# Designs tried in a protein design chat: VH-VL binders against q8ixk2r445to577. Part 62

Target 1, 133 residues: q8ixk2r445to577
Amino acid sequence: FFGMLQNKGLTDYCFDYNPPDENQIVGHQVILYLCHGMGQNQFFEYTSQKEIRYNTHQPEGCIAVEAGMDTLIMHLCEETAPENQKFILQEDGSLFHEQSKKCVQAARKESSDSFVPLLRDCTNSDHQKWFFK
Key: E = the ipSAE of ESMFold2; O = the ipSAE of OpenDDE; V2 = 0.75 times the mean of E and O plus 0.25 times the DockQ between their complexes.

## First folded at step 3 (VH-VL)

Design e8 (framework fv_retifanlimab)
Fold by ESMFold2-Fast, scan of step 3:
Structure e8 (fold): chain C 133 residues (1-133), chain A 121 residues (1-121), chain B 111 residues (1-111)
Amino acid sequence: as target 1 above (133 residues)
Amino acid sequence: QVQLVQSGAEVKKPGASVKVSCKASGYTFTDYYMNWVRQAPGQGLEWIGVINPYSGDTWLDQKFKDRVTITVDKSTSTAYMELSSLRSEDTAVYYCAKSHYYGSSRYFDVWGQGTLVTVSS
Amino acid sequence: EIVLTQSPATLSLSPGERATLSCRASQSVSKSGYSYMNWFQQKPGQPPKLLIHDASNRATGVPSRFSGSGSGTDFTLTISSLEPEDFAVYFCQQSREYPLTFGGGTKVEIK
């Protein structure tokens, strides 16, 4: 699958990756932003290795969660996907992070109007349901 | 109350190094980027670089890459900018400034009060 | 790097008049529907104060007489009716890409 990864509960928001330095794509947090329908910084690919790839840049980035953290950050993709970069997109739309055994949830950043995807205990919330558009 | 408090004014000789501190309070230190900007007397603003306090990753303007080191101490919520091989043209007020690194908005919402660094022979 | 050119360098006006300040970028600072242009006000002896972020969004506590507009390479800051406290230097700043850059400033001074 590829396209804009949209949230079912936060209906107008999509995964977005927009680093200030296009020559240094790693280390920034993945965010949620209003879906604009143009692809570009909201265009992602879900691969057979269970990666979420950022396809707009070369070399390609892969979303990861570092040990002990709940935020999604951009890493460089590896030949064989490490466990911290594996997400299972389940039949119900939940996005399960295998290493942590948690689900990706659309969440409001504390004390801010900004939204980000965060790892949370898995629930049946629409804020944990994702689909490619 | 979000605040950035910088260290006091410094007077240095040419060839010396200076290390300016910026202590953050009122927000989660690792959630925002910390930038450094300088302003020579009567002149405009010049961006030096930025650090992600969470990872320690830095991005510096090419002009400063050989002389500037930006670091953080997470335990004290303090950012540091060290400038080496000082020259007279480095005389300026140095500011730290907090910016968002979540989202498409990348603006400096809070600035430190500034630190005057004077390089005199 | 993206070069920002502000015009005029100096704007001499009286209180009550409208001020229009221009900022032009050497290349587009808009990407995927976002415009990464910010405006700051600076008074002598003080750090810059954020006025407008992302081209047109007024920062918290900034009076409604300040407004920003534009996209791509051409941006404007407007002060609809100058108050005495508005006489200051104004800088535009792009956050589209590193290195972040500032315009040279426009000084709004009393006529």
Scores: ipSAE 0.012, ipTM 0.606, lowest interface PAE 8.8, mean pLDDT 86

Design e9 (framework fv_retifanlimab)
Fold by ESMFold2-Fast, scan of step 3:
Structure e9 (fold): chain C 133 residues (1-133), chain A 121 residues (1-121), chain B 111 residues (1-111)
Amino acid sequence: as target 1 above (133 residues)
Amino acid sequence: QVQLVQSGAEVKKPGASVKVSCKASGYTFTDYYMNWVRQAPGQGLEWIGVINPYSGDTWLDQKFKDRVTITVDKSTSTAYMELSSLRSEDTAVYYCAKSHYYGSSRYFDVWGQGTLVTVSS
Amino acid sequence: EIVLTQSPATLSLSPGERATLSCRASQSVSRYGYSYMNWFQQKPGQPPKLLIHDASNRATGVPSRFSGSGSGTDFTLTISSLEPEDFAVYFCQQSKEYPLTFGGGTKVEIK
């Protein structure tokens, strides 16, 4: 799968990665933004290694979650995907982070009107259902 | 401290093209979308389009899609709006406006001073 | 596109009076509990200045006498007690979807 990773509950919101500098592609948080169709910052690839890759800029980034954290951040991709970079897109649309045993949920960022994907206990909520468009 | 400075007034003949510049300072240029808005004398505001300075991606109002090109030069933190095939009804003050693109909100917090473009024969 | 209608076109008031400005959208500009309506003030020869964003959030440095309210299609900008510097044109703008659109403006003038 490749394309815009869209939320079923927040229907018009997509994964979005917009690093502040083109020379510093990794280390920043992945956000949710209105699906705009304006190109590459919302384009992701889901690989056979269960990675969510961002290859719009070089070097290629892979979404990861650090141990004990709930935010999705961009890391460098590895030849063999490490466990913190593996997300299982299930048949029901859940995006399961294998290392933490949690699901990616569209959530409101604390004290703002912004939205971000966060790890949460898995539920049957539409805010935890994702699809590539 | 955060400031957008636009190029000076232009007088053009019908059929010509005009390119207006907007130089940003006081913030990280690639962190916020840049919009273009025009205002005909004594009239309201009309949104033209937006550019993501990081990627160069644009979205233009369908009314302007065939005549407007928006570009950026990251090295100088400058955005450009070029409007071709000018007509008298394009006479207006053209503004650049910085918006917030992180998250669900799109509001214009800083505006350029405006560039008057006059189209006359 | 979403059409915004502002009323009245002109408000003639004296300093100290309350101003109430209306903006009506042709379709809802609210989604998921948020309302994507912004308000700007414009004085002659100057660019517009942001007053209120996302229906009710006052921009940095904007006096507390300015407040915004509303959801869906009906929005209001209120100036609780007009100061001399508040006599200006006010525009609403929706940021829910592209193209972004503005209302026609309400001129607040000295009576």
Scores: ipSAE 0.005, ipTM 0.538, lowest interface PAE 13.1, mean pLDDT 85

Design k0 (framework fv_recaticimab; at its last look DockQ between E and O 0.07; V2 from the best seeds 0.00; counts 0 for: pae E 10.6 > 2, placed apart)
Fold by OpenDDE, look of step 4:
Structure k0 (fold): chain C 133 residues (1-133), chain A 120 residues (1-120), chain B 112 residues (1-112)
Amino acid sequence: as target 1 above (133 residues)
Amino acid sequence: QVQLVQSGAEVKKPGASVKVSCKASGYTFTGYYMHWVRQAPGQGLEWMGYINPNSGGTKYHQNFQDRVTMTRDTSISTAYMELSRLRSDDTAVYYCARVRYSGSYPFDYWGQGTTVTVSS
Amino acid sequence: DIVMSQSPSSLSASVGDRVTITCKSSQSVLYSSNNKNYLAWYQQKPGKSPKLLIYWASTRESGVPDRFSGSGSGTDFTLTISSLQPEDFATYYCQQYYSTPTFGQGTKLEIK
């Protein structure tokens, strides 16, 4: 699966990544932004290694969750996907993070008008449903 | 075994376009990024850009942004690099090169190179 | 772009000599999460395509003789040929792949 990764509950919002420095594409938080399909910021791929790849750049980035965190951060992809980069995109649209045993949920960023994907306890909320478009 | 076989030498006039091909074999073509690197006579290696053969996504060096087009035909495992509005300083050997891993790795296999000569 | 600077641009040596080539990057190519340096070395002989020698700064590509070694971390890297052989006279390039790929200007190793 590849393309825009769109949320069901937060209508018209997609995974978005725009690093401030093209020479430093890792270490920043993945956000949610209105789906526009332009450029390279909203193109992702779910791989057979259970990675969510930001595959419009070389080197490719892979979404990871760091220990004790609930935010999705861009890391470099590795030949063997590390545990903190493994997700299961289920048939019901839920995006499950294996290491934390939590689900990715579209949420409002604290003290901001922005939205971000965050790890939360798994529910049946449409805000935890995702699909590629 | 992995092989990258490029098209033959080209002689062009200034203002013309050239399209170099790179046929891949011995591996899954869509699984690895293909890069293009050129080398002017007696000069170093200059990165031009890359294509993701699976998605068709490309990125070009800013020096070539408005003149280069990289494409691929997955049915024949072939990558193409087209350079337009040729100038004399585009005279060089052009290489296609595969990244070992779709992530972050060096170029492990190279084409034999294609000599492009631009002269009046 | 990350700028790669090699030193020297050229050098002459004899068979059996110890040769050292330096490469500096304008910013670190060390990835903190896996502690790997995204740095490679290539060898190119006249009329031939570049050949991968070293990657991850210090890992030899398969088939590369033991006399070739890579070292360094962060922004400073070195390629060493412990005992130069006749077939080693060539041009060498460093390359970073931490970001959009960039090459050093090359080091031409000539016979003295």
Scores: ipSAE 0.644, ipTM 0.886, lowest interface PAE 1.0, mean pLDDT 94
Fold by ESMFold2-Fast, scan of step 3:
Structure k0 (fold): chain C 133 residues (1-133), chain A 120 residues (1-120), chain B 112 residues (1-112)
Amino acid sequence: as target 1 above (133 residues)
Amino acid sequence: QVQLVQSGAEVKKPGASVKVSCKASGYTFTGYYMHWVRQAPGQGLEWMGYINPNSGGTKYHQNFQDRVTMTRDTSISTAYMELSRLRSDDTAVYYCARVRYSGSYPFDYWGQGTTVTVSS
Amino acid sequence: DIVMSQSPSSLSASVGDRVTITCKSSQSVLYSSNNKNYLAWYQQKPGKSPKLLIYWASTRESGVPDRFSGSGSGTDFTLTISSLQPEDFATYYCQQYYSTPTFGQGTKLEIK
């Protein structure tokens, strides 16, 4: 699967990665933003190694969650996907982070009107359901 | 140094298909998205879709989704746009244009255009 | 789709004139997370492909003369040519790349 990763509960919002410095793609938090339909900063690929890749530059970025954290951060992709970069996209649309045993949920960021994907205990909420457009 | 060279003019009958090529040189072909934009005689610019040359992934405007196919051949750094079931109102100049791979950007280099005329 | 409206549709001017072309979007093209306007300006001469002049509303593309400048934010944008030269007579298009790309209808700049 590849395309824009859209939320079922926040129906107008997609995974988005647009760091302030275009020459330093890694190290920043993945956000949610209004789906714009042109790919680029909202274009992601789900791979057979359970990675969510950001394919708008070389080298490719891969979404990761660091130990003890609940935020999704962009890292460089590795030849063999490390455990913190593995997400299982399930048939019901849930995105399960294997290492932490938690699900990716669309959530409001406390300090702003922005939305972000965060790891939360898995529920059957539409805010934890994702699909590629 | 960067060049996008498109195939020559085509004359087609209604109902036929046309396949336009765009050969890239002077940069890393897989590092930039390739978009297609058309312009009918005396009219403005209309976006049709794009291909990611690295993955082969495509996005098409809903107006063309059922008739357009975009592909690429990385061994010869060439992108293709095929439009089927041609109508007279598909008469236009078709452009390929690249977009920087490091984020959302405008069209920085364009092909010279391919004139497609659809007439009976 | 975001609708782009340009004015005027045509404009007559003389060499040395200051000319302004305006572009309005039906919704904001300012991305709040990076504070950038996803707005570009192109020049097209008859029989030629469009050429990028300005992007991010006000950033001039490499090799574009400094007489070209862009301004504006959100929904209202302006392209200015401070001292018109003979080679500047062309059609100008604004374009948003905030969502599915859309272009203004164009402004034809003609000799008076």
Scores: ipSAE 0.006, ipTM 0.562, lowest interface PAE 10.8, mean pLDDT 85
Fold by ESMFold2, look of step 4:
Structure k0 (fold): chain C 133 residues (1-133), chain A 120 residues (1-120), chain B 112 residues (1-112)
Amino acid sequence: as target 1 above (133 residues)
Amino acid sequence: QVQLVQSGAEVKKPGASVKVSCKASGYTFTGYYMHWVRQAPGQGLEWMGYINPNSGGTKYHQNFQDRVTMTRDTSISTAYMELSRLRSDDTAVYYCARVRYSGSYPFDYWGQGTTVTVSS
Amino acid sequence: DIVMSQSPSSLSASVGDRVTITCKSSQSVLYSSNNKNYLAWYQQKPGKSPKLLIYWASTRESGVPDRFSGSGSGTDFTLTISSLQPEDFATYYCQQYYSTPTFGQGTKLEIK
């Protein structure tokens, strides 16, 4: 699948990647932002290797979670997807991170109107449900 | 076991060029950015730039932009740094260094260094 | 570029001493979205390449002895060695990797 990866519970919010330095796109956190469809920063590909790729720019990035962490960050894609870059988009819309056994949830940052995707224990919350537009 | 093995020491005259190689083993070469850092005698470390071995894309520090070229050969897992129009203040040990994952991460593995001496 | 300033430039100490080395960046290296400090510490012995000790300001690299610890946030960071061993006499560098990598000028730790 390819397009905007939208949250079911947090209506009109999509995965968004907008690093502070255009020439240094790796190592920064994926955020959630209002879906607008007009920028390369909201287009992602879900691949046969279970990667979530940011491939509208060079170099291509793949979403990862470092061991023991809960934030989704951009790494370089590898020929064979490493375990920390594998996500399963379940039939019920949950987005499951294989290595950590946790689900991606839309979460509000402390004392702000900003939202980010984070790993949390899997629940039936609509904030853990995702789909491509 | 990750290993970065660099080419041997070089002695050059001012105005010449030097090309240093860095052969990687023990990991997927195209999955990690390769950086170059130099160290003048008795001095600290100076970042020069990086190459993405997958795409060949590069970024150079402004101090080297007009004199440095970084390339790679993915078939032999080797990165190269070429510095032209050498001056005596380019005398240094030149290191290749891998970032931990990619991009803006710390350097977790370093080559052994290549001493470049620029003298008449 | 983010300028990194280390202090002191050199110090002498005895085996068993506790030492601290400070590092200050010209701007914050804390990334607000993940709350991580993009700060590393390296050890370099004469004739050798640098060795990673600490990353994310306070996370010890695998195989690094417990006597090494890092702390600080934003612009002010420290490396502490709690009980010096003979093999710890070296030059230490801080480095930011928030943006274009830059290093402190180094702190040379010598036997007293």
Scores: ipSAE 0.007, ipTM 0.538, lowest interface PAE 10.6, mean pLDDT 86
ESMFold2 (binder alone), look of step 4: mean pLDDT 92; pTM 0.941

Design k1 (framework fv_recaticimab; at its last look DockQ between E and O 0.83; V2 from the best seeds 0.00; counts 0 for: pae E 4.9 > 2)
Fold by ESMFold2-Fast, scan of step 3:
Structure k1 (fold): chain C 133 residues (1-133), chain A 120 residues (1-120), chain B 112 residues (1-112)
Amino acid sequence: as target 1 above (133 residues)
Amino acid sequence: QVQLVQSGAEVKKPGASVKVSCKASGYTFTGYYMHWVRQAPGQGLEWMGYISPNSGGTKYHQNFQDRVTMTRDTSISTAYMELSRLRSDDTAVYYCARVRYSGSYPFDYWGQGTTVTVSS
Amino acid sequence: DIVMSQSPSSLSASVGDRVTITCKSSQSVLYSSNNKNYLAWYQQKPGKSPKLLIYWASTRESGVPDRFSGSGSGTDFTLTISSLQPEDFATYYCQQYYSTPTFGQGTKLEIK
């Protein structure tokens, strides 16, 4: 699968990555933003190695969660995907982070109109259901 | 044996477009990114952008975003780079080069280059 | 973009000489998560395409003679040819692949 990775519960929001510094491609948080339908910052690929790859930068970025954290951040992709970069996209649309045993959920930043994907205990919430558009 | 074979030399007038091809063989075409790098006479190497043959997704350097289009045809394992609104300082050798899909890697194989001359 | 600077711009040497080429990046290309330097070296002969020699700063590409070696970390890198051969006269480029790919200006190695 490749395309815009959209949330079922937040129906107009997609994974988005736009680092403020071109020379600091990694280390920034992945956000959710209104789906614009133009690919670019919202174009991702789910690979056979269970990676979520960001295809608009070279070298390629891979979404990861650092130990003890709940935010999704951009790392450099590696030849052998490390455990913190592995996500299982399940048949029900859940995105399961294997290392932490948690699911990716669309969440609102407190006191703000901004949204971000975060790791949370797995539920049947539509905010934890994702699909490629 | 990995080979990237590019189309022949082109001579163009300012304002024209040029489309360079790069035919891959000896490996799985959709398993590697295809990048384009140019080299002006007596100058160094300048990265232009890449395409994923698998997804068709592209990324262009900001200096070329308004004028470059990269495409591919998986049925014949060929990548294309089209540069429009040519000017004299676009005179260069244009190379295709592959990058491993599995992680961040350098350019391990290069095409032989296509000389594009832009003159009045 | 990360700026790559090479030194010297040109160098004259004789067969059998030890040759050293230096490359500096405007910011670190060492990725802390895997301790790899995202730096490569290429050789380009007149009228030919570049050929990958070294990647990860010090890993030799298969088929590259062991007289070629790379060293360095972070921002400062070196390519060494331990005993220059006639076929080594070429232009050498360093390249970072930590972010959007950029190349050094090149070092032309000429016969003395």
Scores: ipSAE 0.216, ipTM 0.785, lowest interface PAE 4.7, mean pLDDT 89
Fold by ESMFold2, look of step 4:
Structure k1 (fold): chain C 133 residues (1-133), chain A 120 residues (1-120), chain B 112 residues (1-112)
Amino acid sequence: as target 1 above (133 residues)
Amino acid sequence: QVQLVQSGAEVKKPGASVKVSCKASGYTFTGYYMHWVRQAPGQGLEWMGYISPNSGGTKYHQNFQDRVTMTRDTSISTAYMELSRLRSDDTAVYYCARVRYSGSYPFDYWGQGTTVTVSS
Amino acid sequence: DIVMSQSPSSLSASVGDRVTITCKSSQSVLYSSNNKNYLAWYQQKPGKSPKLLIYWASTRESGVPDRFSGSGSGTDFTLTISSLQPEDFATYYCQQYYSTPTFGQGTKLEIK
């Protein structure tokens, strides 16, 4: 799968990544932003290793969730995907994080109009459903 | 067998543009970034930028940002680098190069190089 | 961005000599999450493209003779050629790939 990773419940919002240092992308949080189709910030790949790659940068970034955290943070991709970088995109659109056993949910950043993907207990909410376009 | 085959040598006058091609074979072209590196006579290697062949997204080194354009045509597995407003110090061999797997490796395959000579 | 500095810029040596070339980065290229140094070495002969010798600071690329070895970590790296052969006279470059790539200025190894 290649493309923009869209949320079903938060209509027309996509994964977005815009690091402050374009030369070193590690350690910043993935956000949600209106899907716009401009190619650099919103293009991701779901791989056979169950990675979500930020596939417009070299070296490639892979989305990770560190132990005990709920935020999606950019790490460098590795030849064999680390456990904290593995997600299952299921047929119903849920995006399951294997290590934490939680699902990715579109959420409002506290006290703001900004949105982010966060890990939450899995539910059948459309805010936990994702698809590539 | 991975191969990167570049277009032939070019002689240009100052102020002109040059467009170098790099045709890939033996691997999935859209799966890996293509980088461009140049080398002036008797000098070291100078990184110019890269292109994502699947999205067309690019990143250029600041020294080239206002003069370089990198593109690709996925239907023929070919990457291009165009350098405009040429000057004599752009005389160099221009290489395309691929990352072996992902961001975990350096360049494993290089094109044969394209000599660009800029003379008045 | 990460500046790579090589030393020496030029070196004369004889067949059979042991040679060490150094490379220093302006910031660490060690990725703490996997403990790998994102540092490579290339050999380049006149009229040819660079050839990958070493990656991850110390791993030899397939087909590279075992007289070539790499060592170091963080910011300080070395390439060692244990017994020079006639075909080893070339220019050598270090390169980091932790971020957008940068190269050392090169070390030309010449026959005495």
Scores: ipSAE 0.219, ipTM 0.729, lowest interface PAE 4.9, mean pLDDT 89
Fold by OpenDDE, look of step 4:
Structure k1 (fold): chain C 133 residues (1-133), chain A 120 residues (1-120), chain B 112 residues (1-112)
Amino acid sequence: as target 1 above (133 residues)
Amino acid sequence: QVQLVQSGAEVKKPGASVKVSCKASGYTFTGYYMHWVRQAPGQGLEWMGYISPNSGGTKYHQNFQDRVTMTRDTSISTAYMELSRLRSDDTAVYYCARVRYSGSYPFDYWGQGTTVTVSS
Amino acid sequence: DIVMSQSPSSLSASVGDRVTITCKSSQSVLYSSNNKNYLAWYQQKPGKSPKLLIYWASTRESGVPDRFSGSGSGTDFTLTISSLQPEDFATYYCQQYYSTPTFGQGTKLEIK
């Protein structure tokens, strides 16, 4: 699966990554932004290694969750995907993070008008449903 | 086995354009980024840019931003690099090079190089 | 862009000599998450394409003789040829792939 990763509950919002420095693509948070399908910021791939890969830039990035955090941060992809980069995109649309055993949920960022994907306890909420478009 | 075969030598006049091809075989073309590197006579290696295998997205070095265009034809596993508004200092050997794996890795396979000569 | 600086630009040596080439990056190419250095070394002979020798700073590419070794971490790296052979006279380049790829200016190894 590849393309825009769109949320079902938060209509018209997609995974978005726009690093401040194009030469330094790791270490920043993945956000949600209106789906526009333009440029390289909203193109992701779900791989056979269970990665959510940001594969429009070199070096390629893979979404990871760092220990003790609930945010999705861009890391460098590795030949063997590390545990904190493994997700299961289930048939019901839920995106499950294996290591934390939590689900990715579209949420409003604190003290902001922006939205971000966050790890939360798994529910049947449409805000935890995702699909590639 | 993996092979990258480039098009033949080119002789161009200043102001003209050149398009070099790089045909890949022995692996899944869309699985790997393709980079372009050039080398002027007696000089070092200069990175020019890359093209993403799936999205077709590109990134060019600032020195070439407005003159270079990288494309691909997945149906024939071929990458292209076009350089326009040629000048004498564009005289060089141009290489295509594959990144080893998805992610961040070195260039494990290179084309044989294409000599481009720009002279009035 | 990360700037790569090699030293020396050229050197002369004899067969059997121990040769060391250094490469310095303007910023660290060590990735903290996996503790790997995103640094490679290439060999290029006249009229030929570059050949990958070392990656991850110290891992030899398949088929590369044991006399070639890479070391270093962070911003300082070295390529060592323990006993120079006739076929080793060439130009060597370091390259970082931690960020947008950049090469050192090269080191030409000539026969004395």
Scores: ipSAE 0.421, ipTM 0.841, lowest interface PAE 1.6, mean pLDDT 93
ESMFold2 (binder alone), look of step 4: mean pLDDT 92; pTM 0.944

Design k10 (framework fv_recaticimab)
Fold by ESMFold2-Fast, scan of step 3:
Parts: sequence; structure tokens; C-alpha cells
Structure k10 (fold): chain C 133 residues (1-133), chain A 120 residues (1-120), chain B 112 residues (1-112)
Amino acid sequence: as target 1 above (133 residues)
Amino acid sequence: QVQLVQSGAEVKKPGASVKVSCKASGYTFTGYYMHWVRQAPGQGLEWMGYINPNSGNTKYHQNFQDRVTMTRDTSISTAYMELSRLRSDDTAVYYCARVRYSGSYPFDYWGQGTTVTVSS
Amino acid sequence: DIVMSQSPSSLSASVGDRVTITCKSSQSVLYSSNNKNYLAWYQQKPGKSPKLLIYWASTRESGVPDRFSGSGSGTDFTLTISSLQPEDFATYYCQQYYSTPTFGQGTKLEIK
């Protein structure tokens, strides 16, 4: 699967990666933003290794969650996906992060109208359901 | 020094196809999206679509989706735009332009343009 | 598609004049998560390709003279040339890159 990774509950929002420095493509947080349909910073691939890849550059970036954190950060992809980069996309649309045993949820950023994907306890909320467009 | 060099002017009859090339140099070709924008005589700029040279993935504007094909050859750092079933109102200057890979950015470098004239 | 509208369509001015060009978008191009306006300005001379002048609404591209400035946020944007020089007579376009790229219709700056 590849395309824009859109939220079922926040129907206008997609995974978005727009780092402040194009020469430093890793280490920054993945955010959610209004789906623009153009691909680019919102184009992701879900791989057979359970990775969510940002493949608009070389080397490719892979979404990861570091120990003790709940934010999704862009890392370099590895030949064999490490556990912190594995997300199980369930048939119901849940993105289950294997290492933490939590699900990716669309969440509001500090009372603003801005949103980010965060790890939260798994629920049956539409805010935890994702699909590729 | 970044350069985008396009193929020469073309004159085509209605119903024909045209394939324009854009050769990139001075940067990592696979690190930037390549977009195509056209401009009819005396008119403004119209976006047609893009290709990700790294993956080969394309996105086309709905107005061109059934007639345009964008490809690339990474071994020679060249992008191609083919427009089929040409009409007289396809007469325009066609530009390639690059966009940064890490998010939405403006067109920072443009090719010199390829004039395509469609006439009987 | 986001529709971009420029005003005026043409303008006659003299060297040394201050010139203002306006651009309006049919919906906001401000990305609240990073507080950036996805708006650019280009200069195009006859027979030449467009040249990037300004991006993020107000950031000058490297090599662009400081007499060019951009301002605005959300849906209303302005390009200002503080003191026109002979080489500035050209057509200017605004462009949004918040979604599928769209351009204003252009403003032609002519010598008086």
C-alpha cells in the first residue's frame, strides 16, 4: 500500500512530514495536516516488513517511536526493520506499534487546531483508524 | 551548478503525440521531484503533474490524466513528459521544474522551456 | 483546487516608484502546525522561464535584491518592490503550494 495515510475520525487529515531542513531529513516529528492530494510530504508506503516509509528521498526514511516516547519520529530505514519501526496495519485500520503495544492515534496538539499522530492505548476509536488514499 | 536542459521545439498535427525531455545536472536527480508546467501564448502558468524520480511515482492534474505520461531515466538524469492526442489548444511552452523532496516547496529551478505548436 | 487571484492585471510605473501587487487565495494556505504560508512569488521576463523570488510568503530566495519583499498570511498576500529598477519590468505570478499547485493570472509591470 502506498499513498496519503488518512485518518478515519479526522477525515481531512493525513500523515505529513515536512522537516525544517531538507538536508537533515531524519530526527523530526511526523505531524498531521490537511490532506492536499499532491503526494510529496504526505506520500508514504507501507511495506511487507511492517514499515511506514517516506521514500521521496535517498536514503529512505522510516517512521519510528523511540523508547519512552509517544511521538512518531523519522529515522533512517535499515536493511532489516528494527522493532521500533514496525507498525501492524490491521484489517480494521488500526496501526499497532509492536514494541510499545500501543496504537497510533490522531491527537490534538495542546489546545490548538493542530494535530499529531501519537501512541496511545488501543481503543476502537475512529481516531485510531487509518487508510491509504 | 543546477541546470535543467529541455529538448527543442516541436511542431505537431492534431491527434499526434509529443515527448519532451528534461536533463538534470548539478544535483542528486533522485532527491527532488520533477514537475511539469505549461504556458499557452499570452496566458498564465498551468500545472500538469509531477514524477518522483526516486520511486517513479506520478501524480497528474485531472485535466491531463488521460493524455499525459511522465517517466524518467535515472541512468542519464532525464525526465520525460509525453502528451498524446494533441489539440490546437495544447500549443504552449512546456517547462520542467524541480521541487524539494522533503515537503511542499516552490519551484526553485526551471528548464528553459520547450515550445510545442499544434497546427493543421 | 485553490483559486489564486492577482490584482492588478497590469500596472505602468517609473523607475524609482514603489509598486505593490496583491494576491488572494480562495482558501487559507497557512499551515497551522508549522505556522508557514505556502505561497511563492515568481518573476518572468518575455521569452524566459519564471524565476523564484519569494517563498513562505516573505522569505527572499538567495540572490534576490532586498527591494523585493513579501507579506501577508492566510488568504491575502502582497509583493512589494520598494524602488523599481529598469530590470524589474516583467510579469509577476503568485503561486500556492499548499495543495495541487495553482498560480495567479499574473501582473504585468510596464514602463511608463
Scores: ipSAE 0.006, ipTM 0.581, lowest interface PAE 10.7, mean pLDDT 86

